# VHH binders against p0dx41: the designs that were tried, part 31

Target 1, 281 residues: p0dx41
Amino acid sequence: MASFIASDQDVKNFLTAPSMNDQEGIGFAYATDEAVLKALIPAPLKLMAPVVCGYVVHMGKPTFSAPYLEESLFALVSYKDKMMGAYPINLLLHGPGAESGVIAGREGAGIPKKLADDIELRRNDNSATATVERHGKTLLNVSWTAGELNDPSIMKQFAGQLALGKEAEMNSFFYKYDIDQHEDGTNHFSNVQLVATQLRSLADQVEPGNLSIQLESTDDDPFGELKVLKPLGAAWFHFDTSVMFNTLKLDEVDAATTMPKLLTGRYDRSFFNPKAATYII
Key: E = the ipSAE of ESMFold2; O = the ipSAE of ESMFold2 at other seeds; V2 = 0.75 times the mean of E and O plus 0.25 times the DockQ between their complexes.

## First folded at step 15 (VHH)

Design n5 (framework vhh_5c3l_4; at its last look DockQ between E and O 0.44; V2 from the best seeds 0.00; counts 0 for: pae E 6.7 > 2)
Fold by ESMFold2 at other seeds, look of step 15:
Structure n5 (fold): chain B 281 residues (1-281), chain A 127 residues (1-127)
Amino acid sequence: as target 1 above (281 residues)
Amino acid sequence: QVQLQESGGGLVQPGGSLRLSCAASGFDFSRYTMSWVRQAPGKGLEVVSDISSGGGSTYYADSVKGRFTISRDNAKNTLYLQMNSLKPEDTAVYYCAKEGRYYKYGSGSYTYTFDYRGPGTQVTVSS
């Protein structure tokens, strides 16, 4: 019988490291305006290249929810020139497990997750397409065609993540913060800190190819700010497992200078602007 | 180049049985959901049955459920349809079809698409 009180075993299972098993879809990279991308990255992270990476994937067997689709755009960054990884600018989730994925990611590591209205991912033979829709627009339209990369020079940057049959460890950087309420009911930020999550992933399918990509903006999701100057490449991939095995607390950061870069990844404009309209979904 | 070749059709009496086979080549057969689709004279294509890449999940149209059995042998790159208790309304050209992968939730969760099919095999059920 279900209960509002979790069993001791349920609590133990909840504390197990999460895994994003049976993950597949399109990964991609494109060149963008360096000054624009750099401005989005909070200190002390530093941009490594004027490149936006991203993906649209199906999370087939996550250990914490039903399956879901996920989109992300992220920058390649370093922490103190010694620790490298991804800084996700956004993640949009859709599907039966999406709500649980948003909750778990936000609460666990401050991951900038929101729900999409629709995500579609389709592969036929040697080509695939994906679309991400939110608040009245298709924010992302991406295609992969198996074969040559748009710019083969990027292969060195991704070889370790794309190595078949070998586990790879990857860092993702997030800014975790709390919102607490003052005695008078107003909000304040506390515990604003930089963390890194570390994933161990096993790729058993990687098919490089040509990228075609289009971005659009809404007030809530200004994807077009990260303009596509040059498509670099894409791949269809499958991760058998991807386990979050460690989280590192790296720095506390100043809320006043940092929060302007964090809020839009988690909250829509109606949180900031009472006159903002919600688009039809 | 994707090649699908159906066989095993023919003329049978109502209540009879046929076993269709589909030989596949030119792609990684084990990666794809495979389907049997049929087209009766003057009608559109109807999905009869499909089977997941590993064989663990199957679908049957209501009109054939309990009478038809889909199977696959990934080592032989072959798809099968065992058709029992055949009825005149089963008369059609039967095609083996390769499905693409498709993920979409909401009203269109996991929708069937066909990017290639074979030339088909005729099944005629008549007295």
Scores: ipSAE 0.217, ipTM 0.718, lowest interface PAE 3.7, mean pLDDT 86
Fold by ESMFold2, look of step 15:
Structure n5 (fold): chain B 281 residues (1-281), chain A 127 residues (1-127)
Amino acid sequence: as target 1 above (281 residues)
Amino acid sequence: QVQLQESGGGLVQPGGSLRLSCAASGFDFSRYTMSWVRQAPGKGLEVVSDISSGGGSTYYADSVKGRFTISRDNAKNTLYLQMNSLKPEDTAVYYCAKEGRYYKYGSGSYTYTFDYRGPGTQVTVSS
């Protein structure tokens, strides 16, 4: 029977690790302006390369929702020069499972997720395209054609992450924070912390190829700030499984210096009314 | 320009058989997964069966498994569906479709779309 009250078993099941199984789509990388990308990376993370990586994928069998499509752009970063991984700048979700995916990601690890108005991912034979639309513009238009990479030098950087038939472990870094309301309704930030999620993924399909990519901005989603200086390559891939098996608390960070780099990943300009003395965020 | 033409439909009695054919032109047929889809009266599209480009992998909807057989002849650019032990619930327009992997969602749901399909052939199972 349906109820607002979850059973004890439901609560126990909620505590299991999420998986993003049966995931496929286009992964890509391009060179961008180093100073611009570095400025987006909050301390203590450090940029490893002037490269933006990203993907547009279909999440076919997530354990926490119906299927959905997801876009991300991320930087390659290190923590303390020894722990390395991805720092996602944005994630946009679309489809029947997208709302649940946004809620789960934000609440679980501070993942900067928003809803897209539309995501299309299409493959025909040896080529594929994807588009991501939000608030009146196509923010991302990406194509993959099987064959040679635009710049083969990136192959070593990504080989272990997409190796067929082998599990690969990857770190993703996020800044988790709470918003606490005072009795008068005003907000303040609390518990602003750097965390890492650790993914274990099994790729059973990887098809490298040529990247074509265009980015555009809106006021809410300034994707064009991450200018494409040089396309490096793309691949069509399928992950049979991808499990968040661990989350690490790495550091507490200063809210005043950190939050300006975090807010646009979760909130639109409507939260930032320039005429208001107090903002809801 | 992609062109698909179905044939072989008609009226049959329950328990009977039909063989549908689809002639393909305007693309490299041997490089694509091909599908049979159907639309019963008052219903949406249902994927009946798929066959990989080389013919080595097939899919069948549960409602037709064991009764229908998909095949292809890449030398003749032709897709086939052998339909045995036909039931009144099999009554539908049957379409030959060229598949791509296509992900696009509408209002709160996901949708799979075929790039091209033919005009269809009517199959009616009635005594």
Scores: ipSAE 0.034, ipTM 0.600, lowest interface PAE 6.7, mean pLDDT 85
ESMFold2 (binder alone), look of step 15: mean pLDDT 79; pTM 0.792

Design n6 (framework vhh_5c3l_4; at its last look DockQ between E and O 0.89; V2 from the best seeds 0.00; counts 0 for: pae E 3.0 > 2, unsure alone 64.3 < 65)
Fold by ESMFold2, look of step 15:
Structure n6 (fold): chain B 281 residues (1-281), chain A 127 residues (1-127)
Amino acid sequence: as target 1 above (281 residues)
Amino acid sequence: QVQLQESGGGLVQPGGSLRLSCAASGFTFKRYHMSWVRQAPGKGLEVVSDISSGGGSTYYADSVKGRFTISRDNAKNTLYLQMNSLKPEDTAVYYCAKEGRYYKYGSGSYTFEFDYRGPGTQVTVSS
């Protein structure tokens, strides 16, 4: 019978490694201002290239929720010149599974997830488009056309991550933290930690092509800060499976220098300005 | 032009088995997810099962889990549905469908969309 108390079997199932099965959409890369991007990367991560990568995907058969759509912009980074991977700057989710995805990601690994008002992803034959809307603007408008990359030189950098028919392992880096309340009612940050999630993914479709991309900003989502200086390329991809099989705790980091780089990916202006709590529904 | 042609339907007793096939042409079969959908007498369409373009990821409706198996042969441009332990409530016209790749959700709901379906094959489970 239904209960607030989970069964032993429910707890065991809850602890099973999540998988983002039947994931497909547009992946892309573009060049941006190096100094701007570098400033967003908290220590001890180091920027590897002045390139923003991103995607708009449909998570068709996730093991932990109903389906949902997800957008991300991320930097390519290294940890101590040994572990390489993605540092997501933002993730926006939309669809019936989105609320569960935000909760799981925030609690599990401190992933900077917010809800979008709308995400649309469409492919016809040799072209695809996606849009992401939040708080009155289209933040991202992206298109892929099968064929030539805008700059073919990027193919070598991405070959190992999207190798067709072979499992690839990928790292994503996040920061977790606590908010503790003092006896006087004020809050402080504590236990700020760098973590890495590790994914094992199997791509069965990768179709490279030409990127067209436009970004816009709102006060809550300043996507336009990451200016598109040069589109590099895009691909349509499908992962049959993408299993998050490990989470590593890497470093403790200084709150004062780190938290300013984390808050805007996780909170809107209403947290910073008490008069900014107006919405349109 | 996209063409989908189902075969393998027929009359079968409860507990029996059938294997449906769908021959596909007019598009690059291996690039598309595929579905089996059915329509029981007097009812709307129900998605029975779907399979990813590479064949590694599948979905089954609760009513058929453990009894039906979807598969595909991308070299032969063919989609299959193995139906075991058939029940009278499985009686329907079964359609092969090519999924579209258009993803959009309304305010907390979602829709499943496909571009094309075949003419269907009748499956009747009767004692």
Scores: ipSAE 0.274, ipTM 0.740, lowest interface PAE 3.0, mean pLDDT 88
Fold by ESMFold2 at other seeds, look of step 15:
Structure n6 (fold): chain B 281 residues (1-281), chain A 127 residues (1-127)
Amino acid sequence: as target 1 above (281 residues)
Amino acid sequence: QVQLQESGGGLVQPGGSLRLSCAASGFTFKRYHMSWVRQAPGKGLEVVSDISSGGGSTYYADSVKGRFTISRDNAKNTLYLQMNSLKPEDTAVYYCAKEGRYYKYGSGSYTFEFDYRGPGTQVTVSS
């Protein structure tokens, strides 16, 4: 737009469902400490397994931005034993479309998105690697090698999650909230609610294999809290299309018990502690 | 090992059409995204179009959008470029390229690289 004022048609187009076309990269799963992972899951969601899932992907042809790279770690959860899906603990974005992706996801569904300093994703013929860097460390270093999973006993669940050549619908759960400011400048939380986004995805490539993964922590991104007790497996995948076609309001939840589990995926330490900020020359 | 062979170029008048083909061998064609790139005389390489491994997602440079159509036939290991409404500025050597799946962005810029490309086919649009 060459104006601060959008046209009526631009407003209508803005309201259409986004599609994450030409998405590909490494998906993975590993076993972690059940008590630690369970503690991160806000009520009323329930943890389904002591497993962290995740990905590093290139969003090649999104309908709402330039391309970007995205990392996520998520838990598998249920809502009232009737809806199952992903609860993302974090998402880090990098690339020319990343700023737009963070703004859209934060505003649209309360998605815990921040910007990474760097993300690299590389596939050779039968192997791939990815790294995610933020604030002085490589937070995630992951590789996939085509072939057998680290734990072949999970092959049925791992392979059955994606149906090649057919659309599959998936739920992702997020918590939205408002931050309101009092007249004295102090803040409070309001309207804390559980939502689900629903995606319709068409996978045309899923190649299972062996996972190698290392996590590190910074003060801002404590990835190492989710210890890798056992790598379970990885896959290279490609979604031809992936449309976010619906968002459901599920519950209103208590701010005091919920917000401590939401803030670090959305904000850095400088928002909590003024002495955490430094001037870097 | 990897072999890419372009064909279908030639001399054509402005407003005319050509269909380029690229035969691929030595790799699992359906696993890879493919591109057409071109090099005009004295110029660098320009990405004209690309297509996802499944064929459902495409990209076109602004200079060719609406005039060119990329497609692939995974059963025949063949990539195509239909070029309509050709202009003198489309004169170039056109290369079929196998994309390297390497994604890394610099500060504010795009990076796009290829593993392999063919020897190219000449397209000349005579004014």
Scores: ipSAE 0.279, ipTM 0.738, lowest interface PAE 2.9, mean pLDDT 87
ESMFold2 (binder alone), look of step 15: mean pLDDT 79; pTM 0.785

## First folded at step 16 (VHH; framework vhh_5c3l_4)

Design g1 (at its last look DockQ between E and O 0.16; V2 from the best seeds 0.00; counts 0 for: pae E 15.8 > 2, placed apart)
Fold by ESMFold2, look of step 16:
Structure g1 (fold): chain B 281 residues (1-281), chain A 129 residues (1-129)
Amino acid sequence: as target 1 above (281 residues)
Amino acid sequence: QVQLQESGGGLVQPGGSLRLSCAASGFTFSRYTMSWVRQAPGKGLEVVSDISSGGGSTYYADSVKGRFTISRDNAKNTLYLQMNSLKPEDTAVYYCAKETRYYKYTGSTYTYETAFDYRGPGTQVTVSS
């Protein structure tokens, strides 16, 4: 029977490690303007390469929600030259599990998640396409065609980043923060911290190929600022399992220099501009 | 631009045979699963048969198994359907289609679906005496 009060068993189950199982879709990488990308990376993370990576995937069996589609653009970063991983700049979610995915990610690890208006992911035999729409534009239009990478000189390095049939551990970096209210009603940020989530993933399918990609901007989602200077490659992939097994608290960081780089991935312009409004039903 | 053109339809008596062809252009034919779909009078679309990009895997609807054979010639960008032992129930417009599979949100759930938005104008097959 449903209740506002969770049972002891429900609480125990809630605390179990989350998984993003049966994940499938297009992964990609392209070269972008180094100065623009570096400016988006909050200290103490260091940009490793002027490359934007990303994906559009179907999360088939997440343990915390119904299935959903997810887009992300992320940078490759290092923490103190000893931990390497992804720094997601944005994630857009769509589908029946998307609301739960946004809540879980925002509250659990400070993940910059928002809802898309629509995401499509299509595959026919040796090619696939995906689109991500939000607030009046197609922000991302990506395709993969099996075969040669756009930059074939990196085929060995690109293909070697995943070990098929063997679990691999990966880091993702996020910034968590609190918003506290003063007695006069104004707000301030507190407890701004860099964290790393650690994933253990089993990839059982990777099909490299050619990338075609277009990005567009809206006022709320400035994807076009991450210019596509050179497509590098794409792949269709499937992860059988992907378990978020650990979260590390790495550093406390300065709010004044950090928060400007976090807000637009988490909030729309109506939070910042009193003359901005968006109505979608 | 994707172009698909069917041919080989016509009027045939029950028990007869026809061979349908589909000329493809405007895309890399050898990279796609191709399908024959049909629409009988007053009925919806039915997938008759499909064939993988290299020709190694085929599907047939129960109503045509053992009578119809799908094939492709990737060097000529052509899809074929050999139809033997034709029955009046096979009367329909037959379409050549480029298959697309996709994930779609339907307002309440995600589904993995196929789409036939890229198809030719069709060829009429009529089986009667």
Scores: ipSAE 0.000, ipTM 0.154, lowest interface PAE 15.8, mean pLDDT 85
Fold by ESMFold2 at other seeds, look of step 16:
Structure g1 (fold): chain B 281 residues (1-281), chain A 129 residues (1-129)
Amino acid sequence: as target 1 above (281 residues)
Amino acid sequence: QVQLQESGGGLVQPGGSLRLSCAASGFTFSRYTMSWVRQAPGKGLEVVSDISSGGGSTYYADSVKGRFTISRDNAKNTLYLQMNSLKPEDTAVYYCAKETRYYKYTGSTYTYETAFDYRGPGTQVTVSS
């Protein structure tokens, strides 16, 4: 029977490490303006390449929710020239599990998740397309066609990360923070820290191909700031399992220089500008 | 041309077992999630079970959980369903289905229909004394 009070067993199950099982979709990479991308990367992370990577995927069997679709754009970064990984700029979620996915990611690791109005992902044999819509525009329109990459010379750059049938460990970097209220009712940020989540993933399908990609902006989601200067390639992939097995606290960081780079991936402009509001029913 | 052919159905007593097989051809079997779907007399289709392309993730309807086991052999392009502890309520035509990789969620009611672009002719399973 339902209760507001969770059982001891429910609490134990809640603490189980999350897995993103049966994950598949389009992954892609394109070259962008280096200065623009570098400006988005908070210290102490350093941009490793003027490349935006991203994906649109179906998360088919997550352990914490019903299935959902997810989009991300991320940069390749390093921490202190020794830990390398992804720095996600945004994630947009859609579907029956999306609300739970946003809550879990935001609370667990400060992941910059918002809800999309619509995500579509379709594969027909050797080609696939995806669209992501939010607040009146198609923010992202991508396609993959099996075959040659747009720039075949990058294959060796990513070959080790795409080993089939072998578990790979990957880092993703996020910033967590608290919002505390002063006695006068105003707020401030505290405990702003860099964390790394570590995933162990098993890819059983990676099919490289040609990328076609278009981005647009809304006031709330300025995807077009990350201009597509050159499409590099795409792949259709499937991860049978992907387990978040560790979260590391790496560094405390300055709120004043960091928070401006974090807010737009987590909040819409109505949080910053009382004259700005956008609604889709 | 996609071809799916089920076999292994038949008449069985309550509590008995059957093993269904599905031979696949005309597409790259190892790239697709595969499903078993059944239709009882006068009823709609029910997704019984599915299995991811690599076999690492499975789904079972509550009515069969613990009694049925889905598996696949990608080297032989074959999908299986082991059915144990069969009940009269399991009587149905069982179809092997290739799922379309088309993911879209519409409406506030979470309406998501698993799209099957191809299924076989089915195999009859009858559980009666």
Scores: ipSAE 0.195, ipTM 0.695, lowest interface PAE 4.2, mean pLDDT 86
ESMFold2 (binder alone), look of step 16: mean pLDDT 80; pTM 0.781

Design g2 (at its last look DockQ between E and O 0.71; V2 from the best seeds 0.00; counts 0 for: pae E 3.8 > 2, unsure alone 60.3 < 65)
Fold by ESMFold2 at other seeds, look of step 16:
Structure g2 (fold): chain B 281 residues (1-281), chain A 129 residues (1-129)
Amino acid sequence: as target 1 above (281 residues)
Amino acid sequence: QVQLQESGGGLVQPGGSLRLSCAASGFTFSRYTMSWVRQAPGKGLEVVSDISSGGGSTYYADSVKGRFTISRDNAKNTLYLQMNSLKPEDTAVYYCAKEGRYYKYGSGSYTTEVHFDYRGPGTQVTVSS
């Protein structure tokens, strides 16, 4: 019989390392305004290029939940010029595993995850499309067509992610924090820290091609701030396995200067605006 | 152009085993998720199992988990299903299917609508005493 009390074995199973097996979809990159993107990157991370990368994928066999679809936009960053990797600005999830994925990512590594209203990903032969819907708009509409990249010069930046048949390791950077309540009922941020999750992924399919991409904003998700100045390229990819094998705690950071850059990827306008709270109920 | 041909079905006693094979041609087999799908008499299609393009990730329906094993040989363009501990409820036509990579979850849906571009003519499996 089910119980509110988990068994000792269930607790031990809960603590196992996650793997995102059978992951596939569209990855892409486009050039954006450098000053705008740089302003979004909290210290001590440093922007490496005026490029937004992203993906829309199906997480087919995650070890921690039912399957789900996921979108992300991320910047390429370094930590102290010694570690390089992705800084995800947002992730939107949809599907039966999505709620669990949001909770696990938020609590485990401070990953900026929210739920989408809908995500669609479709491939027909040598072309694919994806859409991400939230709060009344299509925030992201992306297409890939196999063949030439929009700008072939970007291939050098993605060479490590294109190493078919070999495991590749990559850092993803996140900021974790606690929200603690004062005795008077008000809240404050504590323990704000920069972490890096380290992924080991086995790509068995990577098909480069041409990118077409459009972004739009809502009050809750201002994707359009990251304007598409130039599409650079896209690829269809499949990761057979992708394991989060390590997490590094890198720095404690100042809440006042950091949290303004973290909230919109994790919360909607109603958390920030008392006038918006009246429509939540 | 795409061709899928199943084999290995037949009549078997409860508790017995069968190994199904699917020969694939007309597409780059190693680039696609492949599935076994079955249709019992008078019922709709059920996805029994699937396997990622590289073979490292698998799915099994609850009704067959622990009894069936899916595998693939990308060098031979062949998909397999090892079926052990067969039960009368496993009686069905079994189809090899190529997924079209369409992912969309409906409101409240636990599964995607799986889009199969092609499936073979099927092979009959009958489990009867």
Scores: ipSAE 0.296, ipTM 0.778, lowest interface PAE 2.3, mean pLDDT 87
Fold by ESMFold2, look of step 16:
Structure g2 (fold): chain B 281 residues (1-281), chain A 129 residues (1-129)
Amino acid sequence: as target 1 above (281 residues)
Amino acid sequence: QVQLQESGGGLVQPGGSLRLSCAASGFTFSRYTMSWVRQAPGKGLEVVSDISSGGGSTYYADSVKGRFTISRDNAKNTLYLQMNSLKPEDTAVYYCAKEGRYYKYGSGSYTTEVHFDYRGPGTQVTVSS
């Protein structure tokens, strides 16, 4: 029954741990400028390698929404040399579940999610392609061809996350914050915190291969700043299940030094520049 | 080379049951998502059901939920579709398909465009009294 008031059972179900089941697509890695990438990583996270990783996937059976497509670019980082994992710089979502995915991720863990205008993911035989479009440009064009990696030496780094048929755990790091308004009407950031989400994923398909990748920028999404100096490799994968089973609060951090590194993954130029153009729908 | 061969179709009365099988060869069956797709007379292809390579995740079209059950036996390289409570609207050629995925959403769409890179010759299911 439709109602503005949720039942007690609806509230209980709302609190169930989210899962991103039946997830498949292209994962990839490439070398980039170390100084550029390091500058994007807020303290206290430390960059582990001058490598950008990413993916374009279809989230086929998420527990919190209709299906959607998702892109991400992320760095490999550590927290205090004890916890290692992904620091996503951006995530773009498209499809019938995308709005719900943005809301859930933003509110749940401060995940830097925005909506894409279009995402396409296509596999045929032993090759696949994906494109991500936003605000008039193709920001990402990626392809995978099954076979040899561009740089076979990276297989050791990915071996643990490529384990087929067994659950693997991964940390993803995000920064949460509040935007509060002063009595005079001006805004400020508060409660800026480093968190880690912990995922447990079961991969039942992993096919390594060759990466071809191009990035472009718009004023709102400067993907091209993360230049492709050397493609390292790609894989087609399927996760049967992927459960976000924990979120850890790690540190409170300084807003002045942190927020400049968070805003562009979450907001467009119109939030920063009152003269920025708007798009016509 | 990839080969998919469907069997188990036939003529059945409304309310009846059929079990379709698909024998797979020429690839490592256990590594691939498999689908049942059908084509009714004068219609395009419709994804009926799919099942992940490990069998842990399934999808069913709304028109068949609760009546059809997809399964796989990776040891026998075989995909199955148990079809119960058959209706005349289920009359179609049923194809077993190997992944060849294409995901793109249009404005206001709640469906994916699924592309198959390999499918079998199909088996006819006819539901008529």
Scores: ipSAE 0.210, ipTM 0.714, lowest interface PAE 3.8, mean pLDDT 87
ESMFold2 (binder alone), look of step 16: mean pLDDT 77; pTM 0.773

